# Designs tried in a protein design chat: VHH binders against 2-(3-amino-3-carboxypropyl)histidine synthase (dph2). Part 21

Target 1, 340 residues: 2-(3-amino-3-carboxypropyl)histidine synthase (dph2), of Methanocaldococcus jannaschii (q57907)
Amino acid sequence: MLFKTIFYQKLQKKVTTLFNLETERVIREIENLNKNNPKVIFQAPEGLKLKVEKEIEKIKQYFKQKNINIEIYLWGNTCFGACDLIDNHVKNLNVDLIIHYGHEKLSYANPEIKTLFIPAYHIFNKDEEEKILNDIKNFIEKHKSGGKKVAIATTIQYKKLLKDFNPSIILGCRGEVKEGDVILFVGTGRFHPLMIAYKYQKEVFIYNPLSKCFDKISEEEINKFIKKRILAISKLLLNKPKKVGVVLSTKKGQCRKRVFDEIIKLLEENDVNYLPILVDNISPDILFYDVDCYIIVACPRIVLDDYILYKKPIYTPEEFKLFLKNSFKYKFDEIKEDDF
Below, E stands for the ipSAE of ESMFold2; O stands for the ipSAE of OpenDDE; V2 stands for 0.75 times the mean of E and O plus 0.25 times the DockQ between their complexes.

## First folded at step 12 (VHH; framework vhh_7n9e_1)

Design j2 (from f2 with D107Q; at its last look DockQ between E and O 0.64; V2 from the best seeds 0.80)
Fold by ESMFold2, look of step 12:
Structure j2 (fold): chain B 340 residues (1-340), chain A 119 residues (1-119)
Amino acid sequence: as target 1 above (340 residues)
Amino acid sequence: DVQLVESGGGLVQAGGSLRLSCAASGFTFSSYAMYWGRQAPGKGREWVSGINSGGYSTAYASSVKGRFTISRDNAKNTLYLQMNNLKPEDTALYYCAREYLQPDWRQYWGQGTQVTVSS
């Protein structure tokens, strides 16, 4: 091996995908506070925290060079979504501004502390952008030639890239898709396309902008997912619970108090004992009470992604209602504005 | 703990072939789309090729289409890149990557394996 080649390999940094953190916009919003020594908290999903750490360094240097005092903190806990507002956790700190990365504001979760939402759009180079946009355009044209209108759905990090396709923006806790004969989900992961395919009873295709591959959600994987949840509900029918833990999340975008109250009423009407539990972050470690199962009134993804990790069975409110109705017609739980 | 370890790089003369491997651990390999990227000296990153979780859908950058073949063996948790008819401009650090998902946003990349093509 060549000596320069050996040194090149040792010195080569890991390659990372860039997200647009909108540094100038953040600086401008901090300046617009027009306050002496403003207090600002930065909040981000786990995978963005190291990039946000560097963002904070840049912002600190900008204000230091201008001889402007500013107090900056990074929120150290994980941010799971726009529903994860930290207002109540920091109320005693007299915070002037929260910078919330990776999401857009939810219509049903209103921050009490001034909050700037930075979507952190995924940055692709020009060649990648061209390929992605052409792949999607060709997909739409092919289906249009066959008499099919394509509805585009995506997640927040691709919203700007796909703006010309007028996409529906899908949330983990709720998904609304504009009308079309088939749906193309542009994004990663298979849960969103699976949920959409079941909800709308339409063909759902996937375009993954990272691998740049097309895929399709199959009836087999939909059926497999639904069977697992129906089996979990069937266990309640076989061994009816005597005591149920009813868990309500206090996160503003997940605190579905009307749904919680409805579940409590149903339990009382059916003479089922219960333990009402308030939590901020729901995890297996904190649910170890003497109950037969839990009903999780929060984001449905907690049940659907993590149920295997819990010591006792966990269910969404919709799944528990199916048990009470003795129904086998599965319905995904979704957070709605009227739930609060 | 997600790990991606590339191997199979080296020095090869123009027109030659190499097969890169990426050993994956710490996650359910068969559930994720994967891709290869590269970074040439003094240049930015370049997406090279991608493959869906099932291995039946593939995509290639125009610069490598017809010369490179991506594949995966889900039983062995391994991603491959067969590189034929190599050119000096293919010289780069090659790395494999797993797609990230919305809740985590964490990017997963290997440290890479060097491919040097001389002529």
Scores: ipSAE 0.779, ipTM 0.932, lowest interface PAE 0.8, mean pLDDT 87
Fold by OpenDDE, look of step 12:
Formats: C-alpha cells, sequence, structure tokens
Structure j2 (fold): chain B 340 residues (1-340), chain A 119 residues (1-119)
C-alpha cells in the first residue's frame, strides 16, 4: 500500500497542469474492466489534448510495469462538451472504455460504451483559493448591504472550490441560475456568462479566478445582441423563405429530435418547403444547399456566436418560431431535457 | 501561433525597481484577461497580479500589493508589470499568461524573465 502512494506522489510533482486529470481514478477504472488487453479511448477538448497525451504515457507506463497490455487511443477530433460523445464513432473498434475529460455526464446524453467523465477541476494553491473565496465573499457582502441577493454561477471545474456558495453549474447551451437579484459568474472567458445574460436578459457580473479580476456583461451589450437577432428575424418577415434547411445534429447531446419534429410540423403547417439535413459537426462549409435559410436544431450557440460565419442566415428553433408567430419578443434558445 | 514573450528582468538591489513587459501575438489581445505569475527556485508557481481584458480591473497578491502595478496597452498588445521596492523574496522567474477559454481550453504562458533581487 505504501509503495503505490509514493509512486503516485512522484508522478504528481512533475506535471504542472492547471487541471486535475484524476490519473488514479482513470487507472482504477481501467483495472476494474478486468479484461486482458483492454481498449481505451481518451477524449479531450483541444486545449487539454497535450496534457492528456502525457497522461496516456503515464498510464501506459503504469500498466507496462504490471505486465498488462493495454490498447490506448487519443481521440483526434472535436470535444465540444459532454454533448459530443464518440461512442457511435467507435462502435466498430470494440472499445471497452472511453475517458472523457472536461465535463460531467449529461442526463440526456447516454453513451453506449462505458464512459468515465473527468471534470478536470482547476487546481489552485491555498493562497489563490483563499483570495478567490474572499473576493467572492466580499462581492456578496457588498451587494447584501445594499439589500441584494447574489446568485453564483460557475462551470464544473470550479464546483468544488465554490461548494460553500452553492453555485449553479452552467453549460454553454444550458443552465439554470438560482434566484438572485445579482448574478455573479465565476470562470474564464465570456462563453458561459453570455449564455446566462441572454437567457435572463440581465446584467451578469464576472469573476475570473485566473486573473482574480471582475468584469461584466452589460445590459447594453445584451440589448445590442437582441436587437441584432430581432433584425435577423425581421428579415424573414420581409422576405418569407420559400425553402428552409432544417439541420439536426446527430451528436447525442445536441440531437434535439423533438424540437426537430416540432419545427418540421410548423413548416408544413405554414406551407414552407424544407430540406431536412443530418450532420455530426455543423460548420459553414457543409451548408451550401439551395435554401433561403437554415434552422439549426443543435447547440443554440452555433447560431448565436457563429451566425456571421455562415453565407446564409441561420436561426435557432425559437428564433424561427418568432418569425412564424410574427413576434418580436426575443426568446433565448436553450437545450432542454425534453428536447430529445 | 500564440506567443507571449517576457522581457525586462535582471539583477537589481533591494529597494530597486524593474518594469517587466510581455509582448503578445497570435490572438486578439484585448479580448483576454491576462496575469503575471512567478516561480522561485524550489517553489511552485505563484500568482502575482491579474488584469481584465479592458484594463479597468486589477488584482494583486498580498505579498506584492502596494509595490507592484499591472497594466496593459491593448493597442500595443503588451502587458506590463511595474515592480517597485523589490525585495529578495521577489526573486523568481516571472511569466505572463493568458486566460484559457472554453470550449477550447488552450492555455498560454511565456517562457519567463528572470528577476533577481540582491540583499
Amino acid sequence: as target 1 above (340 residues)
Amino acid sequence: DVQLVESGGGLVQAGGSLRLSCAASGFTFSSYAMYWGRQAPGKGREWVSGINSGGYSTAYASSVKGRFTISRDNAKNTLYLQMNNLKPEDTALYYCAREYLQPDWRQYWGQGTQVTVSS
């Protein structure tokens, strides 16, 4: 028992990683397969792939020392989230286990191959943790003194750190924030806080645990975005589409079949011709069909963040519904559990 | 390719000053929060100071607060760290880093510049 602990401690010292990749847990899961020559695939976001490669080397070495053969692959394509599962892509390889880094399992996306989800918790030293927690506490107290309740939102990598704040865990395409007068998102970048801001149409404060600085998504920014999208929708009113591409993603966490069926029904009811399109990855390059516009039945962020990259207008299902209803009250499109 | 290149380090006497620079390239500098870290010999990485993308919010470790000033020039794609009243305990390799963004998760930091403070 003592020799195992020392070996793991030595392995931890050399890898300066920002994220806990839970090497021991991964090894244990592989061992628990109780299979000779297990086949394991590692899936990770782009920025984690190199770190995962190093993990693979460690894991290989571990099993080699035990005279256990293991067949390991690194998934070389995309990993956008827990919605982007690869089980269907590797069915022909008789894979025993998939290790998925950076996310937690989604209730509505079930892999057919055993998959271990590693959330990749961010690693801070004690001083940084203290600072982060104090900064957040101070923020909360400041608003409390003004009679305002602060709701905390974050991503999975900070869940443990922020446990005492009872944070809402947010995805880029889905998330519920608990009740509060003020929303504080704790995390990096603007991807997640923008989702929150668009959903609630409310200013969102941001605390970045890396820089330890505050920022915000302003109401002005939100309104600007909404105006742009309303304008896009209004163009449909001026020029009613004759034919619409309806794009459904086959990604398990994005394959919103019920939404797709609803949209198809609406198009039929309104005598709008449509082309149903199935794709795995949605990109500008693959949407070249003779249609007037596309409805993207997948992650709404494809539309909201990347609409400028597409040659033809693209809409979320909710946006297109607004057109059909002749409504200008913007409704944020979010993936729901019942969409599948 | 994303590059972060630190400069301005050197040998300085206690009580002296240095100004570090980090030249950024290969990305939209003004869209990212930045921070400085340091690593002393035999010690782990330590966060020193951070700045948001717009430059209007800054933060400092308690050990450097009141002595160091972080700033950025987004037009020049450059991050700065003004270090005043330097102490021997400030001796370290100083590096600049960019925040990572999801869903990409790419992390970037420079190779660092050595700061040595003599007694």
Scores: ipSAE 0.925, ipTM 0.976, lowest interface PAE 0.4, mean pLDDT 93
ESMFold2 (binder alone), look of step 12: mean pLDDT 84; pTM 0.846

Design j3 (from f2 with S31Y L101H; at its last look DockQ between E and O 0.62; V2 from the best seeds 0.80)
Fold by ESMFold2, look of step 12:
Structure j3 (fold): chain B 340 residues (1-340), chain A 119 residues (1-119)
Amino acid sequence: as target 1 above (340 residues)
Amino acid sequence: DVQLVESGGGLVQAGGSLRLSCAASGFTFSYYAMYWGRQAPGKGREWVSGINSGGYSTAYASSVKGRFTISRDNAKNTLYLQMNNLKPEDTALYYCAREYHQPDWRDYWGQGTQVTVSS
C-alpha cells in the first residue's frame, strides 16, 4: 500500500451523551444585557464542563462576528445543584450574568446576580424517545387496568421529555412526589427511589431511560439501608460524643441556619461540647478537626451517599435528633422552606 | 481513571455469532447501569441494549431482541453482549456506556469494537 496511507490516521470522533445547552437562548440573554463588554460566568456540573467549554467557543465566535467584546469565565469548582449559587463568591468582579447549567432555579434560593438557568435536558434520538414514552405509557395503562393511579417522579434531565405525564421533579436534596397509588421513578441511580419508597410507604418502580430497564425498590434494599444508618446512630449511643463538629453550608440552597441553631441549642441542653464550622463545599479533606463526629447541616445526600469516605462519623440533623431521643424510628432529613 | 475497553469484534458471516466484552475500571462497576450502543458508517448512533446495576433486568432494541443477550459479571467488572444470528445490518462500531448519575453528570463511553457481518 502507498505510504500515503500512514499519514491518513484513523479519525475517531469521541462518542458522548448529548445535552441541550440552549445556545440560542444563552446568546439572546447576553445580547439583552445591551453592553459592549459584558462579563459572563458559566457554571456547570463536572460532567458537563467539557461540553460547556465547547459551548463557550461557539458563543465567543458568534459575538466576534457581531464585533462585540465579551468577557467570559468558566467557574472551575464543582457545581452540584441549583443550591450552588456563586454570586457571593464573584460579587467583586462586577459580573453581569451567570449561566447555570444542569438545574432549575430553587424557590428558596434567589441569586443576587442575574442568572440564567439552563436545564441541559438529555437529547434522545427519535427512536429512543418513542421507546421511552411507550414503555412508560404501557406501564401506566397496565396499572390503570388494575385500578392503580401512577405518580411519575423524575429528575431535571428528563423533565421536558416527560412533561405530558406531569412529573414531580426531584431536586437532589428533596423528594416531593404528587399523589398516586404507586410511584414510577424515571431516572438513574437508586437513592431517590429508595428515599421515596421509605418516605411514602408505597410501591416504587424504576424506569431507567438510559438502560431502558424497569426495576422495583425491594423491602430488603430499604431495610439494608436503614440498618446501616441505625447502626451508625447506635454507635453514638454506646460511645457518647464529647465534642461534635456542627457543619453549616453557606450555599444559599443549603444554608439551613434555623436547623443549625436548633442543633446548637440541643447540644447545649445536653452538655455536649461543639465546634461550629462554616464551609462552602463539604468534603472529607476539609473535616480534620478534633471532634468525635460531625453533624452536617447541608444537603442530606452528603451524609447518606458519602459517609464511608469521612474519617469521623457524619450524621444528618434528623439522625442526631434520633440519637438524643434514643429512637429507632428512622427519619430521612430533607431541605424544607422553613429550614432557613 | 475511568476506562471502558471493548473487545470481541471482528468479521463474521451472516448467521454467525460474536461475543463482545467491555472491561470496566476506575469506578465501582456494580453501582451503575450499563448499556451498548452502535453506529453504522454514515448513520447515527442507536441504542442496542441495557442492563441494570444488579444484572437481573435487561432491555433490547426491537431490531436485536431475541438475537442479542446482554449480561454482566460484577465480580470481574465486565459487561457482555452475546450476538447470535447476525445480519449484515448489524455491521457497526459497538460501544459500551456507563450511565450518568446526579450530581456529577459523568457518563463514559468506550472507543468501540468493530463488528462486520458479510453476506
Scores: ipSAE 0.795, ipTM 0.938, lowest interface PAE 0.7, mean pLDDT 87
Fold by OpenDDE, look of step 12:
Structure j3 (fold): chain B 340 residues (1-340), chain A 119 residues (1-119)
Amino acid sequence: as target 1 above (340 residues)
Amino acid sequence: DVQLVESGGGLVQAGGSLRLSCAASGFTFSYYAMYWGRQAPGKGREWVSGINSGGYSTAYASSVKGRFTISRDNAKNTLYLQMNNLKPEDTALYYCAREYHQPDWRDYWGQGTQVTVSS
């Protein structure tokens, strides 16, 4: 039993490092501050927090050995992405540096505090890399032989691995896939491929680098989703809202102020009463106002994935526009650079 | 709480067979791709086999292809690895793992079950 426990502990330690957290780069960035007792905050998605904690320990030890004092904090709230910056939350602490794990900087989300983005590239051994690349190559060739061009999409974690395929880097709330007859998403989970599928209303093939297996978002699944949302919109046509909550997120990467203003204008033009609401984090618990429905001017995935969790109907700006236009042609809501 | 519990390991002679099981709990099993890995003493992690959420797509490392078969029973929340024609080089701690989903990044793996193949 003891041997199993020790081995397990060792295994766990080794298995937990699926991602390159670029420890040396982080240390260098801290050193480059050239400040006595620098204040550094570490921000990470929920599943990376424990791994980041270990990194913090390493970093602390490093600076201790050098007789350099450092003040370090782990951000304890959820990190939803590079859209969820914490600079405004910590401005009163005189923070010198933020380390943000798991994402790349967004062009439309600029932190006011120096922020180092660590993409957390997935680490594979050579055999796995070879297998992954060969599987993708074979997939491409198979379709090519049938006269079809394959477009590759992935997340930042696999950008380096897939460099030769010139992949499109995709976010959950936005992304452009290059032209192709077939779309192959390379990554884990369904969050990103669903975005692609909904956006293009096309089946999306999936290759999972962990399992090394294929999957897909089917047209049937896409149609089912669209039907559900159209039904939701249709309900507005049957029962026109008298008052609408318009929710704008203050998160820098989600604060779509131009979209918000457009929606407000449309509501005014259509004589619909509205309550403008500002929030940082959108959740079911904070939307309890006396309105008929909410327009969520933030990440569209809040609506598309979590609408069932809310007591009142919630809509994307594009969905609500469809209602106002009396249209049933579904339009996927995506964050755009000019939304801000 | 998410749990993955492996079983079915043991001592077997070369050419023998074992069937590993991984009991999953605390999450919607059918929603996740799963995979088996192994770690031999003094060696790094090695991917062994994977299966998609629906169970219709499977993959194998070259070293185990034709000998191992991965399967899953989503109704029972169980992942399996049938290992035939075992070799001494297959000796390792075998663990099952769940894929991580973004944006949460939560990944899980079991404690493992020891497989020892004697010459």
Scores: ipSAE 0.910, ipTM 0.969, lowest interface PAE 0.4, mean pLDDT 93
ESMFold2 (binder alone), look of step 12: mean pLDDT 86; pTM 0.870

Design j4 (from f2 with Y100S W105S; at its last look DockQ between E and O 0.15; V2 from the best seeds 0.00; counts 0 for: pae E 8.4 > 2, placed apart)
Fold by ESMFold2, look of step 12:
Structure j4 (fold): chain B 340 residues (1-340), chain A 119 residues (1-119)
Amino acid sequence: as target 1 above (340 residues)
Amino acid sequence: DVQLVESGGGLVQAGGSLRLSCAASGFTFSSYAMYWGRQAPGKGREWVSGINSGGYSTAYASSVKGRFTISRDNAKNTLYLQMNNLKPEDTALYYCARESLQPDSRDYWGQGTQVTVSS
């Protein structure tokens, strides 16, 4: 009660806080450990780390005022998603609780240490919430009057805002949406709606909750993106690689061993030399081997977002399979539960 | 490597104007929404303004709306913040950032450029 009141008052006095870090819930979960000097690690994606640093200070002050000792650490390395569990790294530190910000638990990535997932839902003031919800309702009604069913897709940060629309939650590594005649993506950025438009061959609109503007994915945007990746694959067709680095992520939610083994089998069947590489954090600076290209068996966004940063070409497993099939029918790579 | 380099800060009198620039490299700039944030001494970081990938949709914090204008030049991979009618309360370290599409994405930001507004 007190924390809710204080939090609301602080929000009213300052510019909009973008994310709800659920401070009271974190405090309650720490208290529920019923332990003297519990050891707690806070883990956050890069964009939330400074906000989480301030949350740690608030939580330290709360427990200090209660004369309760607590051992708090911030995980300093990058967190790329719910798939990025740190259990193996801190196994022998006798950690009582991990607070994992910015994501929801994945069904196929189970932490061994007690972990509280805090989604960090985006906060809007009441007037903005009303406008956003009404804009979306009007969009749905307009299309319904034209005989078209609208499927709503969004990202985790807007899940709470849009709960009454029963949205499909798009993950960076996987994009499944409910069926409809038209898809409305509620969020920022054009990659996810572009991927959805290509995957489902449906009309995709965008509603940006920050700008309050509608937009639409054009076929030309889709073709431009696909052309870039097809051109990268075509280079393999013209110059068959002699040696390929095959990179497998060891992160619990990205360690797609079945896909890795499939790629190795395909390389062997096609008489292509390879170097199998295990990596926890995939980055350009650790891929310095004498190979013609890399196949990145991990979250596909690593390839699709960051390929320009790498000195050698990098490909998703699906892109490499397209090369082997001599196919120009591009297919987005996605993490699936049977990949592990 | 993703790099964001801010410039254009400085000392300015209240009521004055300043234009900040953010040079971006190491990623497809035109594919990302961008934003400006600021951090005043003794305060937490504050979101200031955002812009979509195409540059035609913008948003502002209530404290700067009507005074600041965000823009981008996708051909030059550069983000801008035009700041007019500056107030002493605007004194802060200003940084540009590539907004993550969701919290599980890596957010990138620059080292910042100092803006100091004297009364």
Scores: ipSAE 0.011, ipTM 0.319, lowest interface PAE 8.4, mean pLDDT 82
Fold by OpenDDE, look of step 12:
Structure j4 (fold): chain B 340 residues (1-340), chain A 119 residues (1-119)
Amino acid sequence: as target 1 above (340 residues)
Amino acid sequence: DVQLVESGGGLVQAGGSLRLSCAASGFTFSSYAMYWGRQAPGKGREWVSGINSGGYSTAYASSVKGRFTISRDNAKNTLYLQMNNLKPEDTALYYCARESLQPDSRDYWGQGTQVTVSS
């Protein structure tokens, strides 16, 4: 019983150390404020919140020992990514610094409050690193022998580990994969590889660095998805919408104002009535208006992954454009730098 | 709530065999890759074996390759680890884990089951 308890405690401690939260860097940044009683907010995705809580405790202790007062908050709302900045939400609090975990700064999302981005690199022991790297190397060599070039894609958490492979860093809502005959995504889950697969309409291999196993997004799965979305678009062709809700997110990394304006123009040109809607968080519960459908001008994954949760049909801007053009060639919607 | 419960550990002599089980609940088991880890007293966490969501891809640490076999029954929401030709160095607390959608999802680990191999 004692051993299990000790192990569990150790395991819990180790679980908290799976990501490099760069504690010293955070502390240094706070110190560099050179302010009495600095106000610091910590923002983290759901998977890191508990770990960040522990970090906050450490940081508090550090400053306490130095007899420095600090005001610290944990941002309690959901963090969807580097696109979801909180600077506008906390303007009234006179915040000195925001620590944002799990992502890198986006070029098109600029916080007005000083923000430190911590990518939270995954930590592996040397044996695991070696295995992961060898597995990837072997995969590459196998395909090379067949005359195929492998392109590596990953998330920011594995950028450092995979540095020698010159990986493409991708997001769920955008990402360019370098040229290759075969795409290998290195990471956990299906969220990112699905994006790649839908974008390129190509099979995507997956290597999970935790399980050390391979998987894939198959062409069949891709086709199934495309068919579903084409069907959704086709419904518009059968029943032209009379009124459309056009939803623009106010999140800095999702506030695609240029896309919004383009859509509005297209609707006007086609004599389609519309309701412009501004929101921070998009959810099924807030879209209850008297419209036939919604165009979601935000993260395209809201539509692509969650469309079934909405009472009315929801479309990406690209999907709706297909309707207007009477086209059935599916185009994956992604956030672009020039969308803003 | 996500739960992982390991079982099947115990005391075994060198050269013996054990079969560990991990009962999963609170999530769609078949949608996640799973893996086994272990921790010996005074040592750090060690990855042992992994299996993808579909069960058709498996991996092993070099130290257990050829002796251990990972498998899963998605209908039963259960992960298995067949351990053959056990060695004293295999003595550890064995735990099962679910892949995380890092960093956006929580990591889930079981409480572990103790495996002791006597010389």
Scores: ipSAE 0.393, ipTM 0.787, lowest interface PAE 1.4, mean pLDDT 91
ESMFold2 (binder alone), look of step 12: mean pLDDT 88; pTM 0.885

Design j5 (from f1 with L101H; at its last look DockQ between E and O 0.68; V2 from the best seeds 0.82)
Fold by OpenDDE, look of step 12:
Structure j5 (fold): chain B 340 residues (1-340), chain A 119 residues (1-119)
Amino acid sequence: as target 1 above (340 residues)
Amino acid sequence: DVQLVESGGGLVQAGGSLRLSCAASGFTFSSYAMYWGRQAPGKGREWVSGINSGGYSTAYASSVKGRFTISRDNAKNTLYLQMNNLKPEDTALYYCAREYHMPDWRDYWGQGTQVTVSS
């Protein structure tokens, strides 16, 4: 028992990673397979792949020392989230276990191959943790003194750190923020806070745990975005599409079949021709069909963030519905559990 | 390719001053929060100072507060750290870093510049 603890301690000292990759948990899960020469695939977002590679080396070394053979692969394609499962891609390889980094399992995306989700919690030293927590507390108190309630939102990697604040855990494509007068997102980047801002059409404050600084998504920025999208929708009113590409992703966490069926029905009811398209990864280069526009039935962020990259207009299902209803009240498209 | 290149380090006597620079390239500098860290010999990485994308919010570790000043010039794609009243305990490799980008998790760090403070 003592030798196992020392070996793990030595392994922890060398990896200056910002994220807890839970090496021991991964090893334990592999061991629990109780299989000779287990086949394990590691899946990670782009920025984590190199770190995961190092982790794989550690794991290989561990099993080598135990004279246990394992077959390990690193998934080389993109990983957009827990919605992007690879079980269907690797069915022919008789994989025993998938290790998925950076996310938690989604209730509506079930892998057929055993998958261990590693959320990759941020690692902070005690001083940083204290500072982060105090900064957030001070922010809350400041607003409270003004009679305002602060709602805290964050991503999974900060869930443990912020546990006392009872934060809402959000994704880029969905998330509910608890009631509050002010929303504070705790995390890095603008990807998630933009989602919140667009959804609620409200200013979102940001605290970055890395920089320990505050920022915000302003109402001005939100309005600018909404105006752009409304303009895009209004173009459909001026030039009604004759034929529409309806793109459904086969990714388990994005394959919104019910939404797809609803859209198809609406198109039929409105006598709009359509081309149904199934794809795994949606990209500008694969949408070259003779249609006037595309409805993207997948992650709404494909439309909201990347619409400029596409040669033809692309719309979320909700945006296209606005066109059909002749409405200019923008509705944010969000993945829902019932979409599947 | 994203690059962060630190400069301005060197040997200085206690009580002296240094100004570090971090030249950024390969990304929209003004869109990202930045921060300085340091690593002393035999110690782990330590956060030193941070600045938001617009430069109007700054933060400092307690150990450097009142002595160090972080700033940025978004037009020049450069991050700065003014270090005054340096102490021997400030001796470390100083590196600049960009916040990681979601959802791809890409983060970037410089190679660092050595700061040595003699007693």
Scores: ipSAE 0.914, ipTM 0.971, lowest interface PAE 0.4, mean pLDDT 93
Fold by ESMFold2, look of step 12:
Structure j5 (fold): chain B 340 residues (1-340), chain A 119 residues (1-119)
Amino acid sequence: as target 1 above (340 residues)
Amino acid sequence: DVQLVESGGGLVQAGGSLRLSCAASGFTFSSYAMYWGRQAPGKGREWVSGINSGGYSTAYASSVKGRFTISRDNAKNTLYLQMNNLKPEDTALYYCAREYHMPDWRDYWGQGTQVTVSS
């Protein structure tokens, strides 16, 4: 079996990003279950699934060599974040352990089945690590010399690399950042740094650890984004809705029932008819009801990234509140602990 | 489907130049930072150069700075690497890559184009 494992490794041709899947830790946790035929489910974001497929084969071979029976499943549906727990989906399968890749446990999303969270930290080689750390250190020192404190924000895959900077970790769709005169977001994508810049009214710089480029969120970029969403809200003012679909996600980390109830109360107070809708995965094809628009009580990125794909206008809870108040002071929706 | 296709590699003498291209399809090219990596025989993968989505911010590994220039044409969905004053140690398979974004973690790499520098 050792030769077969080496053979599979030699057949790997595709270049890909390396993430630490902590194979030894996963194996140890499975062994610590002390069961004859444990049932284990592996869950991962789409971009990690092929790597997790290979991880599963490695783990199967390990237990085969020890003559230990194990029942392994890969969760085939998309994992959208740490808030996407599957324990409610698999309650009747007598699952002993879930391996959840790419995230840390959220305080407001508690699994009922034993779950091991594997952050899947991005593996950089030594030269890359040195460049990234030096680039960030030089940025901090330049601003400190100019009399400004730099607050660091990052995402889970860089948490270990950046530990000495004591960064704020952006978990789920939340932009909470420690105090500073300027903010350096270390990561990819522009949504979180844009939201942070607007929320805190502070300069936000970006360091991308993959391209290793610095960037900055401009006022023009913020204004362009905000105006697109204000235009969408203004359409409600022009064509007041007779009936609104109010959609609540049943995913544990997105099921913001308290926010849902507040929206329902506001609709009732304003004599607006509504249809309350429960869904697990929100998509354009399942929202076909006779309503004028939807309020999406789930991950805000569904509205902000995908609104053009939907047949009817969709809004975040905060956006709909702006319509009701006839306010043009835009507020980004965020998932918070007391929303549940 | 997302696809990255490199071209422009070849055999060149030391001191010469090559221009690599990476044709991108299946995604909004202008929304993503891009980068070049390379892998020489007997060595691990090495990051070479990166460029932000707008094309106005660039970065280079110390081994290539001053000799290589990364650029992009967002209207043509194409990433470039101009390589001047090539050295034998630049011999490698060169890959273009698209960064991953949260929440799906999808990264994409091309198949690579071979650059061989003689003498």
Scores: ipSAE 0.824, ipTM 0.946, lowest interface PAE 0.6, mean pLDDT 88
ESMFold2 (binder alone), look of step 12: mean pLDDT 85; pTM 0.867

